# Ledger of designs, part 3: VH-VL binders against o60147

Target 1, 175 residues: o60147
Amino acid sequence: MLEKNKYLYIFRHIQTNQVLLSQGNVLKKTALFQLPYPLQKPVAPNGMRPAKLRKDHWVPLLKVEFPNESMFQSVFMQLLNYRKYRSVQPLTSDLLKLPIPVRRRKIMRQEVPNTIADLADILNKEKFPENSVRLQLSDKSDSEYADWPPSVQIDSEEIKLSRGFREKTTVDEAR

## First folded at step 1 (VH-VL)

Design p4 (framework fv_patecibart)
Fold by ESMFold2-Fast, scan of step 1:
Formats: C-alpha cells, structure tokens, sequence
Structure p4 (fold): chain C 175 residues (1-175), chain A 123 residues (1-123), chain B 107 residues (1-107)
C-alpha cells in the first residue's frame, strides 16, 4: 500500500507496555515475533509460537509520517537494528538481582521510553530537512523521553486507525 | 541443524577452577525464548542440572552450587562458558551443554545436547 | 526441590513386548514433565515433552501420559534399538530435577 510506504506506526500493549512496530495502521500476527517476552503461555507447546493477536490489547503509541519511502525505510530498518542491539546487551547488576518475573516486567515497562529514545536518536543522526517528519503521540508527555531534532514536527492530532484495525483475525493472522 | 559441542580440560586437580566452553550453531542466543543449560552426569549416576543462561542474559544456578558456578555468554561467538570453582573428586562427571526453549518464565525441555566432555578430578 | 522417583530401576524385556516406565513427583507439576533416552556412552535425546507431546523424529511406539504427580512413558512394542536408560525431567520449578533413571535391556 502507498500509505504504508510513508508511515511508521508503533503500538503499545496495554498490560505489559511491550512495543510493536508496523508499516501501517494494521497489526499482523507475525508482528508478535518482535516480542522478547511472549504474552501468553502456549498450551502443550509445539515449538515457540507467538501468542494469539488480540487487537483490543494494543493501542497506538505513536505515528511517524515521512516525506518519502526512502526516509521511512532507512528509519524503520535502523529502529529494528536498535531493538536487536538492545536485546543482546548485558543486563545491569540491579536487574539481575530481581526474580525473573519482576525483572521481565521491569524490562517490558522500559520498552516505551527506550523505543522513543531510539527513534529520536536515529532522527538526530539523519540529516532530514526541517519540519519534514511529522510525529503524532497518543500521550504527548512521551515526547519528554528524548530530545528531538529540528526535522521533527510534533503534532497534537489524534492517531486515526483504519476502520478494519480491530476486526476479526485475517488469513495473515490465522494459521 | 542445531549442534552444540563442549570443550575444556579433561583432568582437573582438587581445589582448581574448571572452565568449560559450549560452542553452538544453528541458533542464536539473542533469539527470544532461547536458553542454554549445563547438565552433568557422574559415572553411573543420574543427570544433574547445574546452570542456565537465557537470551536476555538472565542466569540461574543450582542453589547448593551457586557460590561455585558462573555462566556467561558471548552471542557474537556462539559460545556459553561455565566456570566452577574449588573442584573436588565428587565433581567428576560428564558435562553437557544443551539447547532449551523458554516457556512461562522458565526454560522448558532440552531438545538438543552436546556430545558431553568427561572431566576427571583427581590428584 | 522437587524429587522425581522412577520405577522400575531396571527391566529386561523380550522384543515386541510393551514397556511401561513411571515417574512420580514429590509435588504437583501439572504437565511439565519431559522424557529422555540415553544409550551407553551417548548423550541424552528428547523423546516426549510436556507429558504427552512427541518430539520430532521420535518413533510412534513411544508415548507419554499423566498429569499432576504421576507420569508414564510407554514403549508399545520394544525394538532392539530401544535398549537404553530413560530419564524423566521436570521444568515446573527451579531447580530443574531429573529422575534416577530406568535401564531397559533386551532379553
């Protein structure tokens, strides 16, 4: 889709604060493979599978509009690389002292601040024109997790999802 | 295909420190839900779990041996290292590393194992 | 820690006969029991995970059942290649523990 070529959507899980990246305003079940901590324990597991996608459990965190596809692609790929890099970094001694469930909840709660900081860092490193990138946040206070470059215009307009966003699981979301 | 192989000294003197390396292929220890465990088996005895390291660098040790064990990973080299201090003849065993899938905040089953390395502790 | 007790410790079985191995946990572990086969001088191989789920490539003659504290591994028709020591393993809580093993030999 054309809209998909210029827009980055980031969603937040309402219970865990885990974050999903999407190239459009629709979540696919395969996006759950981005998560380091599965949302649901499988019954009689047959290999690691993502939990069932419940669209009502995901809310938009932010939406970024780029002036062209190449800028979108560059930022999207770098953001994925940042997330990968974070997943292999050693944990602090304070975190390592916590019980596993407590540690994982604390790490998951940091995904929103970390993702916002990573996005800002990428945009600060890119030499985009002033006011060329439009950032919409569901909660404007989340912009305080980072210092934004002059290329970013923070918008107060509501993030509008497609009319089909919360509809039944599609073929892409079901096996 | 998943493969793991243990390496390290086969003979250790009492009171010395043992260092074993597990080198693996066919998976990444940066993949969510993946871990590597160390399990030992004294001659003619049952299997004994020693330590586990998860993709998120969480480390778990058998409680009675916790003060003697250290487990680390080097994701870029596809290696997991186990260090055990103050070796004693009762620690003579075949030491295995094994791939594990995490479920429900704990590692599940051990689906692929290394061939094992026999470590003898004697003077 | 959870103690797993296997029975019998040893059995000598005629080819084609049914073999039953039991594993009893000192407290309830749901379905978090896994079964391994270990042949002499070899590493253990996973047979059954989560009480009843066969691992890839494992012959259909192997099956598992049970829940709570009582678990069973069944070999429906013993083949010569099945001579091995069998271990149960629980993943319900840390530390992980194994049973003492059941040695199966061909008559």
Amino acid sequence: as target 1 above (175 residues)
Amino acid sequence: QVTLKESGPTLVKPTQTLTLTCTFSGFSLSTSGVGVAWIRQPPGKALEWLAHIYWDDDKRYYPALKNRLTITKDTSKNQVVLTMTNMDPVDTATYYCAHSEYYDFWSGYFDYWGQGTLVTVSS
Amino acid sequence: EIVLTQSPDFQSVTPKEKVTITCRASQSIGSSIHWYQQKPDQYPKLLIKYASQSFSGVPSRFSGSGSGTDFTLTINSLEAEDAATYYCHQSSSLPYTFGQGTKVEIK
Scores: ipSAE 0.000, ipTM 0.472, lowest interface PAE 14.3, mean pLDDT 80

Design p5 (framework fv_patecibart)
Fold by ESMFold2-Fast, scan of step 1:
Structure p5 (fold): chain C 175 residues (1-175), chain A 120 residues (1-120), chain B 107 residues (1-107)
Amino acid sequence: as target 1 above (175 residues)
Amino acid sequence: QVTLKESGPTLVKPTQTLTLTCTFSGFSLSTSGVGVAWIRQPPGKALEWLAHIYWDDDKRYYPALKNRLTITKDTSKNQVVLTMTNMDPVDTATYYCAHREWELDYFDYWGQGTLVTVSS
Amino acid sequence: EIVLTQSPDFQSVTPKEKVTITCRASQSIGSSIHWYQQKPDQYPKLLIKYASQSFSGVPSRFSGSGSGTDFTLTINSLEAEDAATYYCHQSSSLPYTFGQGTKVEIK
């Protein structure tokens, strides 16, 4: 069966709780550019390269099914903009008082509730038809991070990853 | 309004290095998710993607030309620079720079293009 | 690399007639196909993204369809300003590749 880019997958890191957004069934290496902090130490001293993607370290957080590609693209683009906006906000005085490693862990742990809240906010602003958006959560309790609009139907059915769950960015990445 | 403009030499001799600059407005490479690509078009032929660079300095190159291409950015000047070594007459083309967003994969706004002729 | 083959290479069309341009990929690319319009001595302009989504400001007479390996760009009623070369572009895998182009001119 062909995927028509109407599914949004969101993944969380098992150790850090950092979040990655993926359109369709494939988690691409470019998704690592979403991360403010690298998961592994950079290969080069200058940190020019993203961390290596280890798919066994990422688990599905949620999956969203949209009725069509237009709605998917609208929500996906808005979610990317919310993420960009958050990345440029000044740190609060409370966070600035923390040692850098503690501060980073606290920020990373907040990505799950922040992403869920952002998704819900976008869906509340849109005037989508009732029960037109299907939201599947790996852990149903994560739905409590936000108030959901009537357009969203929530289920906790297991999220199965497709066989296409592989990175695919360049021929040079074989090594 | 997003605008991009290419600049550089219009004539290059074989074996020389080509340096092209893309100067843009309406967006910043300090903005998360923003990127700039270089695409060329030989006279009367198809478009060829060469390279792109993102806000976080991630760089991708066309594999067959990777050893000849270098892409860099100067965020403070709103510029992206492409360098191509060992120019050959077959590299004669109009060179474009274009705006893109990370993970959206299409080129939404393009510069006017600059024709580079490689001749002795 | 993924090869994109467009058909036809050239088409001369009477105004108000329907134009259909096909793009075939050498392997399945889902919906990761985008269409550009390039008028003589001008830069390319994005028309359709992800096979079927119209880019902002593009006239409604342009539409796209297809999935997998076979994609189509349709101009429902050709206007004089539509004389141009049309290119498909795949973003399923690096390196990004373009079709050879289809030139559409007014008869």
Scores: ipSAE 0.000, ipTM 0.480, lowest interface PAE 15.3, mean pLDDT 80

Design p6 (framework fv_patecibart)
Fold by ESMFold2-Fast, scan of step 1:
Structure p6 (fold): chain C 175 residues (1-175), chain A 121 residues (1-121), chain B 107 residues (1-107)
Amino acid sequence: as target 1 above (175 residues)
Amino acid sequence: QVTLKESGPTLVKPTQTLTLTCTFSGFSLSTSGVGVAWIRQPPGKALEWLAHIYWDDDKRYYPALKNRLTITKDTSKNQVVLTMTNMDPVDTATYYCAHIYGDYEGWFDPWGQGTLVTVSS
Amino acid sequence: EIVLTQSPDFQSVTPKEKVTITCRASQSIGSYIHWYQQKPDQYPKLLIKYASQSFSGVPSRFSGSGSGTDFTLTINSLEAEDAATYYCHQYSSLPYTFGQGTKVEIK
C-alpha cells in the first residue's frame, strides 16, 4: 500500500530512450499517453488509441522516495506538466535542419537527460527538508545530468536492471 | 513470403573497397517497421553484426567499424548496399543480409544464403 | 559493448537426450535476446525470440528462458537434424552482438 503513495517510478525505453512516469512499480497502459511520439500509428477517425504497452521494453531509470503522499503528488504532477510543456515548445533551428526521422529520434533520446533535469529543477524550487528525498538510480552516472538540492540523498546502491523494480517494500495495515 | 540474396565480388585485394548488394522480395523498405541487416561470419568463427538500415533511413553501424562502413537503400529497386573500405585478410568472411521485422522487434528472419568474400593478395 | 558468453563451446550428445545451452551477458539486456540455429554450410534460422517466445515453424522441443544477464536454450529431446551451432544474439544496445556459438553434435 505505502509503496503507491510516496514512490515515483521512472522507466526508460531500451531502444528509444523515451521515459514513462508511474506511481506504481508496474507500468500501466495509460502511461503511454505521456509519449509525444507514439510507438504505433494512431487509429483513425474514432479516436487515438495508445501505443501497445510492451512491458519487456521498459527498464527502471530511477526511483524517488518522498517523505509523504502530498509531496509525491505535487512533484509527480509538476513533472508531467514539464513534459507536456516541452512537447509544445518550438524546435530549435539546429533540430529543424535535420530530416524528420533523425529529428524525432534525437528528441526521443533527450527524454532521459530532460526528465532528470526537470526533476532536479522541481526539487530545487521546493523547500523540502535536508536529506528528505531519496533517489535510487539504475545508472548513477545519470545523476550528473543535474545539480541536486540539499533535500536530495542519492542512494549508493544502484537498481538492478529488470522489467520492473526489485526493491523490498514495507507493508503496514491501513489505519 | 520473404527472400533475400547477396551479390558482389568473391575475391578482394587488401586495401580495396568491398561493395555488396542485397536484393530482396516479399517486402518493401517503404513499409513502416521493416529493415535490412548485414552480418558476417569468418570461416569457422562466430556471427558478427555489421550494420542495418530501416524504412525511414535510420542507419546503425558497428562502432569499431563505423569509419569503414556505409549502408544505403534503393527502395524502388528493393536493394540495400553495404560498402566496406580498406579490406584486410581478417575481413575474409561469408556476408549475409537479413530481414528485420519492426524497429523494436530486432530479430532477423529470414536470412540470405550468404556470399563468401576472400581477401587475399 | 555487451559481450555474450556461451557455454559450453561444444557438446556431443546421445540422441533423445536433453541439451542445455547457456548465454551470459556482461550487463543486463532485459529480454532482448534471440536464439539462432546454423546447420553446416547453411544460413542461420531464428528459433526463439525475446528470450522465451517460440518462432513459427520451430519444433516444440526448443524452448528458451531467462532474463537480465542469464539465458538458457533447451532442446528437450535431441533429434539427428538438430546437429548445428547455436548462437545467442542481443538487441538491447549497439553493437547488436552475438555469442561465440555452441556446437552440438550427435554421438
Scores: ipSAE 0.000, ipTM 0.475, lowest interface PAE 15.7, mean pLDDT 81

Design p7 (framework fv_patecibart)
Fold by ESMFold2-Fast, scan of step 1:
Structure p7 (fold): chain C 175 residues (1-175), chain A 121 residues (1-121), chain B 107 residues (1-107)
Amino acid sequence: as target 1 above (175 residues)
Amino acid sequence: QVTLKESGPTLVKPTQTLTLTCTFSGFSLSTSGVGVAWIRQPPGKALEWLAHIYWDDDKRYYPALKNRLTITKDTSKNQVVLTMTNMDPVDTATYYCAHSYDDYYYYMDVWGQGTLVTVSS
Amino acid sequence: EIVLTQSPDFQSVTPKEKVTITCRASQSIGSYIHWYQQKPDQYPKLLIKYASQSFSGVPSRFSGSGSGTDFTLTINSLEAEDAATYYCHQYSSLPYTFGQGTKVEIK
């Protein structure tokens, strides 16, 4: 059912701080197509297949719970559009003067603050009810990258970090 | 000094396979950020990008032609080879190879002189 | 596929006049556009990279500007040696397309 798609998970890469968006608590290999700087070469020479996803290299950054699937889809699509827009924006002359590996590391390090700022901007522009959107972070200090609207309730509990291991569900607990 | 030179047949019959070789000097295709591209230009028409091979052995092809194109490199010979199957008269063009640089947004700074390939019965 | 449309297709210009060539992308490509010059019966030469950065050895009369979908190549004072066809080229997304070209002739 479509109702199950009301959670947005954002993951960060432990070495590069690159960000991946997921419609659930599981990263799929197709998520790697979101990356402007691929971590590994594609499996096929012509890029037909994405590189292998190493789940142990990605940790949860934050989780957003929306009141319904319609609001989730709207925010998720807007966030993808913001990320695509950022990936095609002109690089500053200062960045272009840097050696390629240094330039890439500098750009990648900004993905976490940029994604959080973009999420907050989208939520500020939407007319959601007060306290209707729940935000849970792995590190609460990351919430300081943006000013949040009244529609957002930041959870007192942080996401427990387990490298590449997704949150247990009722199905997982069934053994 | 970077130089590139294209070589191959100047006349190809319809349905045959075209094989073009780009022989280069002044750089290594193992150097980070380096690539070699193939571009063609039909007489009196615009430039058309065909394929690219990069220092890390990654390859990119024009999607509509990818089933006809193969790009390979031989680092010991300083050569990049482009193969195009099932040639048609509309494939008549001057074919160029070019040195490219950057990581993901490559510019082509040094081009070969080009080789005219005519496809006719 | 991203289509690059150049304007004008052709222009005949008096020496020392300013030449403006535009390139419009069907989708946003940031600054990942390069400009090439091709003289008759010669191979193309890189003029401008990343929309606005002059390639080494290129005369200062050539400049590029723009971002997103609208880009411009300007020759501030046309010289006889500038008679050529100019192409914009995007390296933002596959296939890496070229514009149709703008032919500049001296009057």
Scores: ipSAE 0.000, ipTM 0.489, lowest interface PAE 13.8, mean pLDDT 80

Design p8 (framework fv_patecibart)
Fold by ESMFold2-Fast, scan of step 1:
Structure p8 (fold): chain C 175 residues (1-175), chain A 124 residues (1-124), chain B 107 residues (1-107)
Amino acid sequence: as target 1 above (175 residues)
Amino acid sequence: QVTLKESGPTLVKPTQTLTLTCTFSGFSLSTSGVGVAWIRQPPGKALEWLAHIYWDDDKRYYPALKNRLTITKDTSKNQVVLTMTNMDPVDTATYYCARTEYDILTGYDYFDYWGQGTLVTVSS
Amino acid sequence: EIVLTQSPDFQSVTPKEKVTITCRASQSIGSYIHWYQQKPDQYPKLLIKYASQSFSGVPSRFSGSGSGTDFTLTINSLEAEDAATYYCHQYSSLPYTFGQGTKVEIK
């Protein structure tokens, strides 16, 4: 049987506001490698490997439903590429004037607005059918970070879950 | 330019230990996210992943063979060594080493550059 | 252990025809699948990573698609140099398994 990946699950860190993208409604440990600013101290001589994903630190930000898996894959990969591109761009002069800890905090806090803006930009470039992409946010005011194309329908219902996209806390399952 | 080359004995007797060395250039195992894997292919059969080691000494082994496999690295020499104990004729295969990198875009690894492979025959 | 089953095992194809190779996983692996090409007596080469992303230098006639349990590698217009065995590979869970391979020959 075919299993369709039509949903993009976006999570936000409760303290830093950093964003993680996921194809499933439960974050996997490997998702932490998306972070340019690691949350863990080095656990090995030459690198950073998270000892454990702290699921209680990540809450739902946005759920995107696509009409098919090809569209999901295209948007998901483009969004990851936008995140990578942002991480290597020169910092603005106003950010460079800030002390390093303050600068990093400000950059991390911008990941939510930036991710939403990037998603909207990708969807504006694609010519998807009217109302074919459904957005459900945990905080509807976050939709104001971007101008959405006619292909996007924002759900009137906000995400009520406080622990991922599930009612109860669960451990990550390998698949 | 990334290159990898396998070296070691081409003939091994049953019950003996096989030691293979992967020597590489064009990258360093001190670079975050980079690792080296060992994959084998018995004649006329599919590829089988055996083990990998990353820049931070994180090691993974094929579970069914874990008690027979040891992977180590020497970052200063650009070498990774695989040791496999208690060799059996069914272990006859071409053994490859390959560069693996944590893909920051997807969160998963892939094998982007491979060595030429070395045929290891196990017979009495 | 996740089993990857490829179809067909063997295919003899006329030049310029479209070739489709499928890979079915015994359980869902999202998009965590890669495709490798192995020409006779040569080492494997990465073609497609993460189901659909082309590796650097790979000709545009190669494309990948799929998610969950069903994945497809497509060669849009087969050329003589494409005669090879193609393998799918999952890096989702231990052990990191390969499919049994699909051999493509030119007719």
Scores: ipSAE 0.000, ipTM 0.464, lowest interface PAE 13.3, mean pLDDT 81

Design p9 (framework fv_patecibart)
Fold by ESMFold2-Fast, scan of step 1:
Structure p9 (fold): chain C 175 residues (1-175), chain A 123 residues (1-123), chain B 107 residues (1-107)
Amino acid sequence: as target 1 above (175 residues)
Amino acid sequence: QVTLKESGPTLVKPTQTLTLTCTFSGFSLSTSGVGVAWIRQPPGKALEWLAHIYWDDDKRYYPALKNRLTITKDTSKNQVVLTMTNMDPVDTATYYCAHLGEYSSGWDAFDIWGQGTLVTVSS
Amino acid sequence: EIVLTQSPDFQSVTPKEKVTITCRASQSIGSYIHWYQQKPDQYPKLLIKYASQSFSGVPSRFSGSGSGTDFTLTINSLEAEDAATYYCHQYSSLPYTFGQGTKVEIK
């Protein structure tokens, strides 16, 4: 029989700490539309390179296992809505006083704690069955950004994979 | 809900400086991700992007015109101002301001535009 | 700078027919292209963003596709209200350039 559970794969950028949400273990380019600060790189002397998805720059942050597709879709859509809401909120005066590169770095760094807090908030509101949602983190200390409801079980094992949720991550070759 | 309106002189003499003001409502330039752009269109020609400014005061200019262009914002007045120096008859165009961002996702498309203001450069 | 070349420059189309407009970039721009509609004597309106994503409120007959250097805007069944000039626009590299425009007129 086909299993009905779904996984939410949450990635973080190795340099900026920005977060991407994915329904699959491989990021699609469309995930980049979640980012308020595009990862466009200047190319001298030709000017700016278009922003592109570099899969080797995104590493696992968190993997969430849901008991069914309905629960997965509900939580996933709510997380996307939380991210959109945050992107349109006014910047504090403290942030506005910082030089633009420093300001953006601070905002981007905050995406990890924000995403974890948002996930916990959603799960606290949903009243799912006890131990029905399983979290596996790359760094268990990140779970401390929030208080988790009884529906959540945090795996004792951290995510073993590096450079995404790929099974084979030992080869790092660029072409 | 979101509305932008351009204002400024409709006639400018060669070598003068053009100053255009974009006054908007329905959003704030203090909101994260929001920006305002200036785009122009000479009569019968294509659209040409000139400059934009983001909520965090990050400014982008058309590189070939950068030395002639200045974009500023006054968040409390809901205004963005574009200044262009040394006007020439070739700069005759309808000038538009536009909102950068979409309420649901994305923030680098010109999703809502002002009505435009025709600026004629002649002696 | 990136040059966007649209084809055709002009087309006269019977209502309900399919309209295809192409935009070719002089270098790769990924999916950083947006499409705008400008009716006579009016300001432009956003139709499609990031090559293929419809802007809210835009009729489903409008769709976009493509990546890299070749992009297409399609109107599956032309309505009278669709008579306009259509522009592609890239946000990949400064300056953020527009195509020359494609004018669509009703027969």
Scores: ipSAE 0.000, ipTM 0.478, lowest interface PAE 15.8, mean pLDDT 80

Design r1 (framework fv_tiragolumab)
Fold by ESMFold2-Fast, scan of step 1:
Structure r1 (fold): chain C 175 residues (1-175), chain A 122 residues (1-122), chain B 113 residues (1-113)
Amino acid sequence: as target 1 above (175 residues)
Amino acid sequence: EVQLQQSGPGLVKPSQTLSLTCAISGDSVSSNSAAWNWIRQSPSRGLEWLGKTYYRSKWYNDYAVSVKGRITINPDTSKNQFSLQLNSVTPEDTAVFYCARDYDSSGYFDYWGQGTLVTVSS
Amino acid sequence: DIVMTQSPDSLAVSLGERATINCKSSQSVLYSSNNKNYLAWYQQKPGQPPNLLIYWASTRESGVPDRFSGSGSGTDFTLTISSLQAEDVAVYYCQQYYSTPYTFGPGTKVEIK
């Protein structure tokens, strides 16, 4: 516990457009449980196994810096709740008319705009101080998916990741 | 404090449309932290969720499969209320109808309307 | 759909005694990514709408007396009233909000013995 966590990283899959949330610049294998559609079918002689996390297939979508850990935890938990809510809704008739692969691609491509809209909705609700939250986007045009509150300062600066994008210590895993 | 106040007729004939409204005070129907639900209760089915409407950059609706195709839940931002329309009712639709708010899009209901008994009979 | 069951159907408890109500879901309502159980408990008195008591399986709603507590995880949940009072006579419902359609248990009626 070198420093208190106050950063939220969101990653996008380069092929499917699915997103993963991270409590720092490390992308952990357990983040795959956020996905409604597995990236790889587990096929093991002893039964099903978890899909392998390939960090080279994920690029940063955005990074959010909060002034303190309390604000970070509140927003992060609400965002996970929004994602869970979306993932368990029944499919519309229009989606059910589509072949399964086409249907899944359509749903997955909506994850980026949905996640950005959810983040903005949470930040609008929380009424944080003006310019207290720093939002860095890999592509500034992604900010168009939502209306942002006065608490948010938008920056198009490059998002820097740790060398090798490695798993952190046991202490980091507990977070 | 949030309050939900229901209104609408208590008697509907078979094949007609059941129509109820829920007026909201203490919150906005377009609040991005709330969803607005209809739930009914009968001796045969118990408590049954029917659907919801909610605002997240645009309006969304979700409906239970059991009533999908004959149900519409609509917000009215000018009156700060939302409505239920259930078409082609049968005696099996006889129930006490409640409107309810779920907070933080969680799906648990922290405020409920007073309830409206709707009887479907010839 | 997730099917909710409750036991017992009815329970008679003396004033000041402990009441225990069980709820079971047909599949897990624990979400591993946030470690939350999507399970709520409601109290309903005659002529009134249900009133929220517990959410996230164990979090007590504001204004709810501390004699009410929720426990359990995954598929098996319990609502406990540590010392039954006269005003606690009601029907109690569990509800899952893990997936739509949201579903409720059939209810447990709590009566004074």
Scores: ipSAE 0.000, ipTM 0.521, lowest interface PAE 13.4, mean pLDDT 80

Design r10 (framework fv_tiragolumab)
Fold by ESMFold2-Fast, scan of step 1:
Structure r10 (fold): chain C 175 residues (1-175), chain A 122 residues (1-122), chain B 113 residues (1-113)
Amino acid sequence: as target 1 above (175 residues)
Amino acid sequence: EVQLQQSGPGLVKPSQTLSLTCAISGDSVSSNSAAWNWIRQSPSRGLEWLGKTYYRSKWYNDYAVSVKGRITINPDTSKNQFSLQLNSVTPEDTAVFYCARESELYDYFDYWGQGTLVTVSS
Amino acid sequence: DIVMTQSPDSLAVSLGERATINCKSSQSVLYSSNNKNYLAWYQQKPGQPPNLLIYWASTRESGVPDRFSGSGSGTDFTLTISSLQAEDVAVYYCQQYYSTPYTFGPGTKVEIK
C-alpha cells in the first residue's frame, strides 16, 4: 500500500534567498503563490508576466522527515501560517525608510533564518518522540539559526531530488 | 482550563500612566504556541486591538499604530503574567480593557480576561 | 488597515426564527496558499468579555451550539443563528486576523422581537 507524504522539502532561491515549501521533492508552479514578491518584473504597466518556475534557480535548503502524515500536515500548515504572518505584517519604521528595492532585498534575505526559526519553534511546541523527526540541511551551519528540541535528529546526508528535477527549467515545459 | 485574571486601578488622571496586569493560569506566558494581547472597548471606537507580546526563541511585541509610542506590553515569567502600560492618557482613553490569548500567530482569541473599566478623569 | 463593516446595526428576531448577520472586509482575508479565511466571530453579552464562536470563517469553536454557523469567503461573510434562543441576545462582532492591526466590525445587536 502506498505511504502518504511525510516529507517536507524547503527550497531556497539562488539570487533572492526567498523560500518555498513543498510537500515532496518536486517543486510545482503553485508553490509560487507562497511568495510575497514576484520573481518576474511586470510585462506591462497594467499587470505581471505569467509566473514561471525555473527549477535551476531553486536549491534544496532542508528536508524534514516526520513519523507520519498527520504530524507532517500539522507542521506544514503551521509553517504556512507563520509565513502568512510575516508576509502581511506592517513594515517596521526602519524598513519604511529604505527605498523599495533595498527594503525588498533586506526582507528576502531574512527568509532563510526566519523559516528555520519558525520550523524550530513549531517543533519545540509539539511533543514529538525523541529522535522521531529527521532534519537534513544542505548547509549544516543553518541549524544555528534556532534551538532544536530532543525530537529532532540533524544529519548532513545529501538531499535527494526526484528524477528530472534539475533537468527541467520551467513549468510550461510539456511532459 | 486556561484562565486570565485582570487587575489594576480603575481610575487614572489625565497625563498619567495607565497600568494593568493579566495573570495567567493553565498556560505559560512563555509558551511558544500562544501570544498575549490587550484589547480595549469604548462606545466611540468599539473593539480596538492595542498590541501583543509573545515568545519565539526570544520576546517580541507588536503594537497598533494608534497607540505606538506610548504603549508597552511586558511579560513577567516569574509571576506568569503580562502587563499593559499606556502613557500620557487622556479622557479619550476611557474604555473597558481586556487581555486575551491568541493561539499561535495570526489565530483567533480563544480566552479572554474578565475586563477592567478604566476611567480617565480629573 | 483592513476595515470591517457589519450589517445590520441591530436585528430583532422572534424566538425560534433565523438571524442572519453580514460582515465585509475592505480587502480579502483569504490566504490562497492554505485556502483559509482569517475571520472570526465573537458573541458579547452585557458585562462580559467577547466569547469566540467561529474561526476560519466557518469552523465552530468547541462547546458552541450547532445553531451557530459561519459562511463566506474573501471579503463577504455571514453568521447565521438557525433558531434564535433567549440566551443568544447579545452583540456579535466579526474580526479579521489576516494582518495586524487586528480589526473588528462595529457589531450587530441581536434582540428578541
Scores: ipSAE 0.006, ipTM 0.589, lowest interface PAE 9.3, mean pLDDT 82

